# Designs tried in a protein design chat: VHH binders against Sushi domain-containing protein 2 (SUSD2). Part 4

Target 1, 195 residues: Sushi domain-containing protein 2 (SUSD2), of Homo sapiens (Human) (q9ugt4r445to639)
Amino acid sequence: RLASAFGDPHFVTFDGTNFTFNGRGEYVLLEAALTDLRVQARAQPGTMSNGTETRGTGLTAVAVQEGNSDVVEVRLANRTGGLEVLLNQEVLSFTEQSWMDLKGMFLSVAAGDRVSIMLASGAGLEVSVQGPFLSVSVLLPEKFLTHTHGLLGTLNNDPTDDFTLHSGRVLPPGTSPQELFLFGANWTVHNASSL

## First folded at step 13 (VHH; from v2 with W100Y F102W)

Design w2
Fold by OpenDDE, look of step 13:
Structure w2 (fold): chain B 195 residues (1-195), chain A 124 residues (1-124)
Amino acid sequence: as target 1 above (195 residues)
Amino acid sequence: EVQLVESGGGLVQPGGSLRLSCAASGFKFRSYAMSWVRQAPGKGLEWIGRIYSGGSTSYNPSLKSLVTISRDNSKNTLYLQMNSLRAEDTATYYCAKGRYTWTSGTLEYTFDYWGQGTTVTVSS
């Protein structure tokens, strides 16, 4: 099942719910205790090609770890407009290689603007540059049913519970923009848990 | 053609140390995770550990305290440092190349190439 986040940013949950959340900060896109999968994203104002900052926010970095796997962060490169990839907090160079066998994951970089991450569990991520922001797609196998939470929702074929707070409280469909903002803010990454 | 050539084996006394090397060629060494595997006489294969392309390592818990795996990508060489060797460590040691493979919807690491091995004998 596929979920995505893109633009300013617009979210499409695993169960197909659409919403926009333009908070500034680091947020939990996805957590799954099943494999200890964690996907986090940073939302910031974008920088246009002319050097001007956008009024709205978008995703500027995505980090992923599953269990004891390596930690991979994909972020916008400030100077080139392309992608920069960090492995365990160190910047990777893809001058001589376009893919890597990492601990618990397979990393592939294409054309400097797209990164694919395959995890041992079968989960997959694609991060690409789209304008001044990142686009993120997360693909989960069926075994993750009922085992996900975060901004990308609970994968269970029930869109009515996609706005589940960290506490487990479910906001109803049709929640107001103000409440959706609080929903998004509720999934702020705590400093100690930041990847 | 993929080639893996182990070296550094020999006779060592108990408590001694030994560093094995594996010279790799025929593939993009720096992109691949590499492993060490050993086989004692009359026993099956035992996985020692693996070093991934980014430098992270994973070890057999039974051997973690005694071994260190490293790599030099500039030399396309894999290393196995062994300390405090025991008689039980007598074996043929193999370096192995692997790859991730999708199996039943999961990503699993499998070996696809092996060296000829280098023999280590620990004896007083």
Scores: ipSAE 0.873, ipTM 0.933, lowest interface PAE 0.5, mean pLDDT 94
Fold by ESMFold2, look of step 14:
Structure w2 (fold): chain B 195 residues (1-195), chain A 124 residues (1-124)
Amino acid sequence: as target 1 above (195 residues)
Amino acid sequence: EVQLVESGGGLVQPGGSLRLSCAASGFKFRSYAMSWVRQAPGKGLEWIGRIYSGGSTSYNPSLKSLVTISRDNSKNTLYLQMNSLRAEDTATYYCAKGRYTWTSGTLEYTFDYWGQGTTVTVSS
């Protein structure tokens, strides 16, 4: 199953719920205990070509680790307009290679604008540049059914519980913009993050 | 064509150390994970460990304290450092190349090439 985050930032959960959360900071997109999969993202205002900030925020970086795999971060490149990839917090060069066998994952880079990550569990991420922000897609195999949490929702074929807080409390369908902001803020990454 | 050539084997006394080398050619060494595997006389294959592109390693837990795998991408060379060798470490040591493949909905690493091996004998 597919979930995505794009724009300022707009989220489509694994079960198809759409929402916008205009936060600033680092957030849990996905946690899945089944394989110890963690995906986190940074949301920031974008920078226009004239140097001014965008009116809302969008994703500017995303990081992934599964179990004891290598940690990969993909972020907007400041001066080139493409993507920059970090492996265990060190910038990678793709001038002589476009793919790498990493611990627990396969990484490939296409055209400087698309990064694909395939994880040992069968999960996949695709990251691309869209305007001043990233577009992130996450694909999960069926074995993750009932095993996900975070801003991309609970994958259980029931969108009514996609807004599940850390506590286990579920915000009801038709949640107000104020309550959606609480949902987003509830999944803020703190201190001991892998990104 | 892919070639993997191991060297550095020989006779070593118990408690000694040895460094094996594997010269690689015919493929883009930097992009691939590389592995060491051994086979003791009369025994099956035993995976020692793997070094990934980027330098991270993964080891057989039973051997982790005995070995260190490293690579030199400028020389297309894979290394295995072994310390505190014992008679049970007597084996033929193979360098191996593989790749990730998609199998039954998971990403699995499978071997596709390995060398002829270098023999290490631990005895006085």
Scores: ipSAE 0.492, ipTM 0.806, lowest interface PAE 1.8, mean pLDDT 82

## First folded at step 14 (VHH)

Design y1
Fold by OpenDDE, look of step 15:
Structure y1 (fold): chain B 195 residues (1-195), chain A 125 residues (1-125)
Amino acid sequence: as target 1 above (195 residues)
Amino acid sequence: EVQLVESGGGLVQPGGSLRLSCAASGFKFRSYAMSWVRQAPGKGLEWIGRIYSGGSTSYNPSLKSLVTISRDNSKNTLYLQMNSLRAEDTATYYCAKGRYTWTPSGTLEYTFDYWGQGTTVTVSS
């Protein structure tokens, strides 16, 4: 099942719910206790190719870890385009290689603007540059059914519970923009949990 | 052609240390995780540990305190440092190249696809 986040930023949950959340900060896109999968994203104003900063926010970094796997962060390089990849907080160079066998994952970089991560569980991520922001797609195998939470929702084929807070409280599908913002903000990554 | 050539084996006394090397060629060494595996006489294969392309390591819990795996990508060389060697560490030691492969169940599994000829370590007083 596929979920995605892109633009300013627009989210499509695993169960197909659409919403926009433009908070600034680091947020939990996905957590799954099944494999201790964690996907986090940083939302910031973007920088256009001409150097102008956008008024809206978008994803500028994505970090992923599963269990005791390596931690991979993909971020926009200088907010001007291109990707930078960090492995366990160290910047990787892809001048001589385009893929790596990492602990618990396979990493590949294409043309400097797309990163693919395959996790041991079968989960997959694709991070690509789209304008001044990142586009993120997360693909989960069926075994993750009922085992996900975060901004990308609970994968359970029920879109009505996709706005589930960290507490487990579910906001209704027709929740107001203000409440949606609170929903997004509720999934802020605290410093101790930041990848 | 993928080649893995182990070296550094020999006779060592109990309590001694030994460093094995594995020279790799014929593939993009820096991109691959590499493993050490050993086989004692009359025993099956035993996985020692693995070092991934980024430098992270994973070890057999039974051997973790006695071994350290490292790599030098500039030399395409894999290393196995062994300390406090015991008689039961007598074995032929192999370096192995692997790759991630998809299982039928849809998971990603690391498998070995190439092995060296091995280097023999004998621990004896």
Scores: ipSAE 0.890, ipTM 0.942, lowest interface PAE 0.5, mean pLDDT 95
Fold by OpenDDE, look of step 14:
Structure y1 (fold): chain B 195 residues (1-195), chain A 125 residues (1-125)
Amino acid sequence: as target 1 above (195 residues)
Amino acid sequence: EVQLVESGGGLVQPGGSLRLSCAASGFKFRSYAMSWVRQAPGKGLEWIGRIYSGGSTSYNPSLKSLVTISRDNSKNTLYLQMNSLRAEDTATYYCAKGRYTWTPSGTLEYTFDYWGQGTTVTVSS
C-alpha cells in the first residue's frame, strides 16, 4: 500500500485520504510497532531557484529507521537543488557509488535527485526533489495492516480513521483545515525521538 | 571476477590475539556488506559477524566480546580482530561477500554469494 507527501505539503494516506498540513517542524509520518519502523519528516519554508523563500512550508528532510537498522536521512541540499543523504548523522558521498548495503536496509541514489530505501521488512521509501520541496512515497506490505499511525494514517482500508491522534482519538473525515492543522501538530516529533 | 583472499592465520597461544585480513577484488567493495564465518574441525559453519557499507556492524552474540570487524575501503580489505583466543576458536576463517535479495514472502534478506578460500587459526599451548 502506498502513501505519499508532497508539495506544501499535501498528504495521501495509506487508505487514500487527502489532506494538507502546512506546519513547520519535525513530524511523524509513520510509526509501526510491528517492526519499530519510524519515518519522520521536517517541514520548512522552501527556497526557490531564484533565492526567494516560499510563503508556505514543505518537506525538506525525511529520516527513516526500522528496529536497529541504520538511520538514513534525506534532505534538500542547500543551494544545489539536489539531495543530501546522511547515514547515522554523517553526510554520505555518492561520487564513487550509487548504492549501499546498509544495516537493515538497501540504499540507492539516482541522479542526485532521487533516493530509494528498501527496508528488511519489505517496506520501502522513495524521496525525490520536486520544486523547492521533497516528495516522499512510502510503500508497505500487507503485514502492516492495522499497525501504522502518524500523518500517513492507519493502514486498515478504513479512511474514516485516518486522522487518528497520538492519543488514539479519531477526528471525523470532514475535519476542517484548522482542525487538521491541530492534527498535524499533534504528531510533532519530540526532541528525544528525533532521528 | 570476484576474489576474496584471507590471510593472517596461524598458530597462537591461548589468551593471544590475532588479526585476519581479507583482500577483496572484482567488485565495488565499498558498496557491499562483508562477513566473517568460521568452521571448526568437525563442526558446522558459524557466523561471526558482518560489517555493512556504512561501517555499522552486527556480531554473533557468543563472540561479540572477542571480535571486532572493520574495513578499509581504500584498500578493499576486510579485517577481523580476535582477542583472548581460546582452544575452541581453532577453525578455518572465511570472509564472505553477500547481497540483499527479496524473499518470496516479500522481505529483504542478506545472502552470501562469494567466499574466500579461508585462513586457518590454531589456538594451542
Scores: ipSAE 0.890, ipTM 0.942, lowest interface PAE 0.5, mean pLDDT 95
Fold by ESMFold2, fold request of step 23:
Structure y1 (fold): chain B 195 residues (1-195), chain A 125 residues (1-125)
Amino acid sequence: as target 1 above (195 residues)
Amino acid sequence: EVQLVESGGGLVQPGGSLRLSCAASGFKFRSYAMSWVRQAPGKGLEWIGRIYSGGSTSYNPSLKSLVTISRDNSKNTLYLQMNSLRAEDTATYYCAKGRYTWTPSGTLEYTFDYWGQGTTVTVSS
């Protein structure tokens, strides 16, 4: 199953629910206890060519770790519109390689503007640039069914519970923009959980 | 053509130290995880550990305190440092290269595809 986050930022959950959440900060896109998979994203205003900020926010960085794997962060490279990849908080160079066997994952970079990550569990992450922001796609194998939480929703073939709060409370379908903002804010990353 | 050439083996006293090298050629060493494996006389293969492209390591828990794996990407060379050697560490030591592959259950695992000829370490008085 596929979920996506792109634009300002627009989310399509694993079960197909659409919403937007124009927050600012770091957020949990996905947590799956089955494999200790964690995907987090940073949302912030984008930068226009003249150096000013965009009116809304979008994703500018995404980070992933599964179990005790290496930690990979992919973020916008300033001014060039390309991507920068960090491995365990250190910037990588791709001048002499386009892919790497990492602990718990396989990483590849196409032309500096598309990053693919395959995790040991079979989960996949693809990151590219779209306008002033990132486009992020997450692919999960069927074994993750009923095991996911976060802004990308609960994968259980039932979109009515995709807006499940940390407490376990489910916001109903057709919720207002204000209530969707509360859902997004509910999944804010706090310092102790930050990748 | 992929080649892996181990060196640095020999006779060493118990309690001693030894550093093994593996010279790699014929592939983009920098991108691959690299592993050490050993085989004691009359025994099966024992995985020692792996160093990934970015420098992270994984070790066999039973050997973790005895060995250190490192790599020098500028020299295409893999190293195994062994300290406080014991008679049970007598073995032929191999370096190995592999790649991530998909399992039938849909997971990604690292499997070996090339091996060196090995270098023999004998720990004896």
Scores: ipSAE 0.621, ipTM 0.857, lowest interface PAE 1.2, mean pLDDT 82
Fold by OpenDDE, fold request of step 23:
Structure y1 (fold): chain B 195 residues (1-195), chain A 125 residues (1-125)
Amino acid sequence: as target 1 above (195 residues)
Amino acid sequence: EVQLVESGGGLVQPGGSLRLSCAASGFKFRSYAMSWVRQAPGKGLEWIGRIYSGGSTSYNPSLKSLVTISRDNSKNTLYLQMNSLRAEDTATYYCAKGRYTWTPSGTLEYTFDYWGQGTTVTVSS
């Protein structure tokens, strides 16, 4: 099942719910206790090609870890229009290699603007540059049904519970923009949990 | 052609240390995770540990305190440092190349695809 986040940023949950959340900070896109999968994203104003900052926010970094795997962060390269990849907080160079066998994951970079991460569980991420922001796609195998939470929702073929707070409280599908913002904010990454 | 050539084996006394090397060629060494495996006489293969492309390592819990795996990508060389060697560590030591492969269940699994000829370590007084 596919979920995505792109633009300012617009989210499409695993169950197909659409919403926009323009928070600034680090947020939990996905957590799954099944494999201890964690996907976090940083949202901040973007930098246009002309050097101006966008008024709205978008995803500028994505970090992923599953269990005891390596931690991979993909972020926008400042004013270069490309991607930068960090492995366990260290910047990687892809001048001589386009892929790596990492602990618990396979990493590949294409054309400097697209990163693919395959996790041991079968989960996958694709991060690409789209304008001044990142586009993120997360693909989960069926075994993750009922085992996900975060901004990308609960994967259970029920879109009505996609706005589930950390507490387990479910906001209705027609929740107000104000409440939706609070929903997003509710999934702020705590400092201790930041990848 | 993929080639893996182990070296550094020999006779060592109990309590001694030994550093094995594996010279790799024929593939982009720096991109691959590499493993050490050993086989004692009359016994099956035993996984020692693995070092991934980024330098992260995983070890057999039974050997973790006695071994350290490292790599020098500039030399396309894999290393196995062994300390406090015991008689039971007598074995042929192999370096192995692998790759991630998809399982039928849809998961990724690390699978060995090439092995060296091995280097023999004998721990004896």
Scores: ipSAE 0.896, ipTM 0.948, lowest interface PAE 0.4, mean pLDDT 95
Fold by ESMFold2, fold request of step 23:
Structure y1 (fold): chain B 195 residues (1-195), chain A 125 residues (1-125)
Amino acid sequence: as target 1 above (195 residues)
Amino acid sequence: EVQLVESGGGLVQPGGSLRLSCAASGFKFRSYAMSWVRQAPGKGLEWIGRIYSGGSTSYNPSLKSLVTISRDNSKNTLYLQMNSLRAEDTATYYCAKGRYTWTPSGTLEYTFDYWGQGTTVTVSS
């Protein structure tokens, strides 16, 4: 199953629920205890090509780790307009290679504009640039059914519980924009959990 | 043509140290994870460890205190440092190359495809 986050920012959960959340900070996109998979993203205002700040926020970085794997972060490059990849908090160079066998994952970069990460569990991420922000897609194998939490929702073929808070409380379908902001803010990454 | 050539083996006294080298050619060494494996006389293969592209390592828990794997991507060379050697470390040591592949169950697993001829280490007085 596929979930995605793109634009300002629009989220499509694994079960197909759509919402927009204009938070600023670092957020849990996905946690899955089955494989100790963690995906986090940074949301902030973007810089348009004319140098002005966007009104809303969008994703500017995403990070992933599964179990004791290497930690990969993909972020917008400051002045080049492409993507920058960090391995365990160190910037990687792709001038002499376009793919790498990493601990617990396979990483590839296509033409500096698309990053693919395949995890040992079979989960995958694809990251590309979309305007001033990232576009992020997450693919999960069927074994993750009933095992996911975060802004990308609970994967259980039932979209009515995609807005599940840390407490386990479920916000009802048709929740107002103000209450959707509560859901988004509920999944804020704190310093101790940051990748 | 993929080639892996180990060197640096020989006779060493118990408690001594050796550094083995593996010269690689015929593939993009920098992108691949590389492994060391050994075979003691009359015994099966024993995995020593792996170094990934980017430098992270994994070791056989039984050997982790005795060995260090490193690589030099500018020289296409893999290294194995062994310390405090014992008679039981007498073996032929091989470097190996592989790749990530999908398993039938849909997971990603690292599998070997090429091996060197090995270099022999003998630990005795």
Scores: ipSAE 0.655, ipTM 0.872, lowest interface PAE 1.1, mean pLDDT 83

Design y1
Fold by ESMFold2, look of step 15:
Structure y1 (fold): chain B 195 residues (1-195), chain A 125 residues (1-125)
Amino acid sequence: as target 1 above (195 residues)
Amino acid sequence: EVQLVESGGGLVQPGGSLRLSCAASGFKFRSYAMSWVRQAPGKGLEWIGRIYSGGSTSYNPSLKSLVTISRDNSKNTLYLQMNSLRAEDTATYYCAKGRYTWTPSGTLEYTFDYWGQGTTVTVSS
């Protein structure tokens, strides 16, 4: 099953729920205890081609780790368009290669602007550039059913509980835009859990 | 034409140290994880550890304090440093190459596809 985050920023959960959360900071997109999978993203104003900030926020970085795997971060490149990939906080070069066997994951880069990560569990991420921001897709195999939390929702074929807070409380269907913003803010990454 | 050639084996006294090398050719070494495996006489294979592209390592917990795996991508060479050797470390030591493959259950596992001929280490008084 697929979930996505893109634009300003727009989220489509694993069960198909749509929402927008225009926050600023670092957030949990996905947490799955089954495999100790963690996906986090940074949202901030983008930089336009003329050097000015966008008026809203979007994703500018995403990081992933599963269990004791290597930690991969994909982010917008500061000077050039495209993506920059960090392995355990060190920038990688793809000049002589387009893929790498990493601890617990397989990483590949297409044309310097699309990054694919396949994890040992069978989970996958694809990251690409979308305007001043990133587009992120997460694909989960069926074994993750009932095992996910975060901004990308609970994967259980029931979209009514996709807005589950860190506490376990579920926001009901018909939740207002103000309550959706609180849902997004509820999943803020704290220092000790940052990738 | 993948080739893996181990070297550096020989006779060493108990308590000694030894560094093994594995020269690799015929594939893009820097993209692959590389492994060391050993086989004592009359015993099965024992995985020693792996070094991934990018330098992260995983070790057999029973051997972790005795071994260090490193790689030099500019020379396409894999290394195994062994310290405080004992008679039970007598074995043929192999380097191995693999790749991630999908299992039937939909997980990603690192499986071996090529092995070296091995180099023999004998630890004796």
Scores: ipSAE 0.625, ipTM 0.859, lowest interface PAE 1.1, mean pLDDT 83
Fold by OpenDDE, fold request of step 23:
Structure y1 (fold): chain B 195 residues (1-195), chain A 125 residues (1-125)
Amino acid sequence: as target 1 above (195 residues)
Amino acid sequence: EVQLVESGGGLVQPGGSLRLSCAASGFKFRSYAMSWVRQAPGKGLEWIGRIYSGGSTSYNPSLKSLVTISRDNSKNTLYLQMNSLRAEDTATYYCAKGRYTWTPSGTLEYTFDYWGQGTTVTVSS
């Protein structure tokens, strides 16, 4: 099952719910206790090609870890228009290699603007540059059904519970923009848990 | 052609230390996770540990305190440092190359695809 986040940013949950959340900060896209999978994203104003800052926010970084795997962060490179990949907080160089066998994951980089991450669980991430922001796609195998939460929702084929707060409280479909903002804000990453 | 050549084996006294080397060629060494495995006489294969491309390591819990795996990508060489060797550490030690593969269940599993000829370590007084 596929979920995605792109643009300003627009989210499509695993169960197909669409919403926009323009918060600034670090947020939980996905948590799954099943494999201790964590996907976090940083949203902030982007820098357009002309050097101006965008009015709205978008995803500028994505970090992923599963269990005891390596931590991979993909972020926009400063004004280069490409991607930087960090492994356990150290910038990787892909001048001589385009893929790496990492702990608990397989990492590949294409053309400096697309990163693919395959996790041991079968989960996968695609991160690419689109304009001044990142596009993130998360693909989960069926075993993750009912085991996900975060901005990308609960994977259970029920879109009505996609706006589940960290507390477990479910906001109804048709939630107002103001409440959706609070929903997004509710999934702010605490400093101690930041990847 | 992928080649893995282990060296450094020999006779060592109990409590001694030994460093094994594995010279790799024929593939992009730096991108691959590399492993050490061993086989004691009359026993099955035992996984020792693995070092991933980024330098992270995983070890057999039963051996973690006794071994350290490292690599020098500039030399395409894998190392196994063994300390406090015991008689039960007597074995042929193999360097192994692997790759991630998808399992039928949809998980990503690390599998071995190439092995060296092995180097024999004998721990005896």
Scores: ipSAE 0.895, ipTM 0.947, lowest interface PAE 0.4, mean pLDDT 95
Fold by ESMFold2, look of step 14:
Structure y1 (fold): chain B 195 residues (1-195), chain A 125 residues (1-125)
Amino acid sequence: as target 1 above (195 residues)
Amino acid sequence: EVQLVESGGGLVQPGGSLRLSCAASGFKFRSYAMSWVRQAPGKGLEWIGRIYSGGSTSYNPSLKSLVTISRDNSKNTLYLQMNSLRAEDTATYYCAKGRYTWTPSGTLEYTFDYWGQGTTVTVSS
């Protein structure tokens, strides 16, 4: 099952629910206790090619770790216009290689503008550039059914609980813009849990 | 034409230290995880540990305090440092290369595809 985050930032949950959340900061896209999978993203105003900032926010970085795997962050490379990949907070070079066997994951880079990560659990991420922001796709195998939380929603074939807060409280269908912002802000990454 | 050539084995006194090397060629060494495995006389294979492309390591818990795996990507060389050697560390030591493969159940596993010839370490007084 696929979920996505792109644009300003627009989210499509694993069960197909759509919403937009224009926050600034770091957020939990996905947590799955089954494999200790964590995917986090940073949202910021964009910097256009002419140096001005965008009106809203979008994703500029995404980070992933599963269990005790290596930690991979993919972020916009402002100078080159492509993507920059960090391994355990150190910038990688792909001049001499286009892929790496990492602890708990397989990492590959295509043309400097698409990064694919395959995790030991079978989960996958694809990150690419979309305008001034990142586009992120997350693919989960069926064993994650009923095991996900975060901005990408609960994967349980029931979209009515995709807006589940950290506490377990579910925002109802037809959630107002104010309540939707509460959902987004509820999944803020705090300093101690940051990847 | 993958080649893995271990070296540095020999006779060592108990309590001594030894560093084994594995010279690699015929593949893009820096992209792969590399492993050490040993086989004592009359025993099965015992996995020692793995070092991943980015330098992270995983070790057999039984050996973790005795060994250190490192790599030098500029020399295409894998190393095994062993300390405080005992008679039970007498074995043939192999380096191994593998790749991630998908299992039928949809998980990703690292499987071996090439092995070196081995280098023999004998710990004896």
Scores: ipSAE 0.653, ipTM 0.870, lowest interface PAE 1.0, mean pLDDT 84

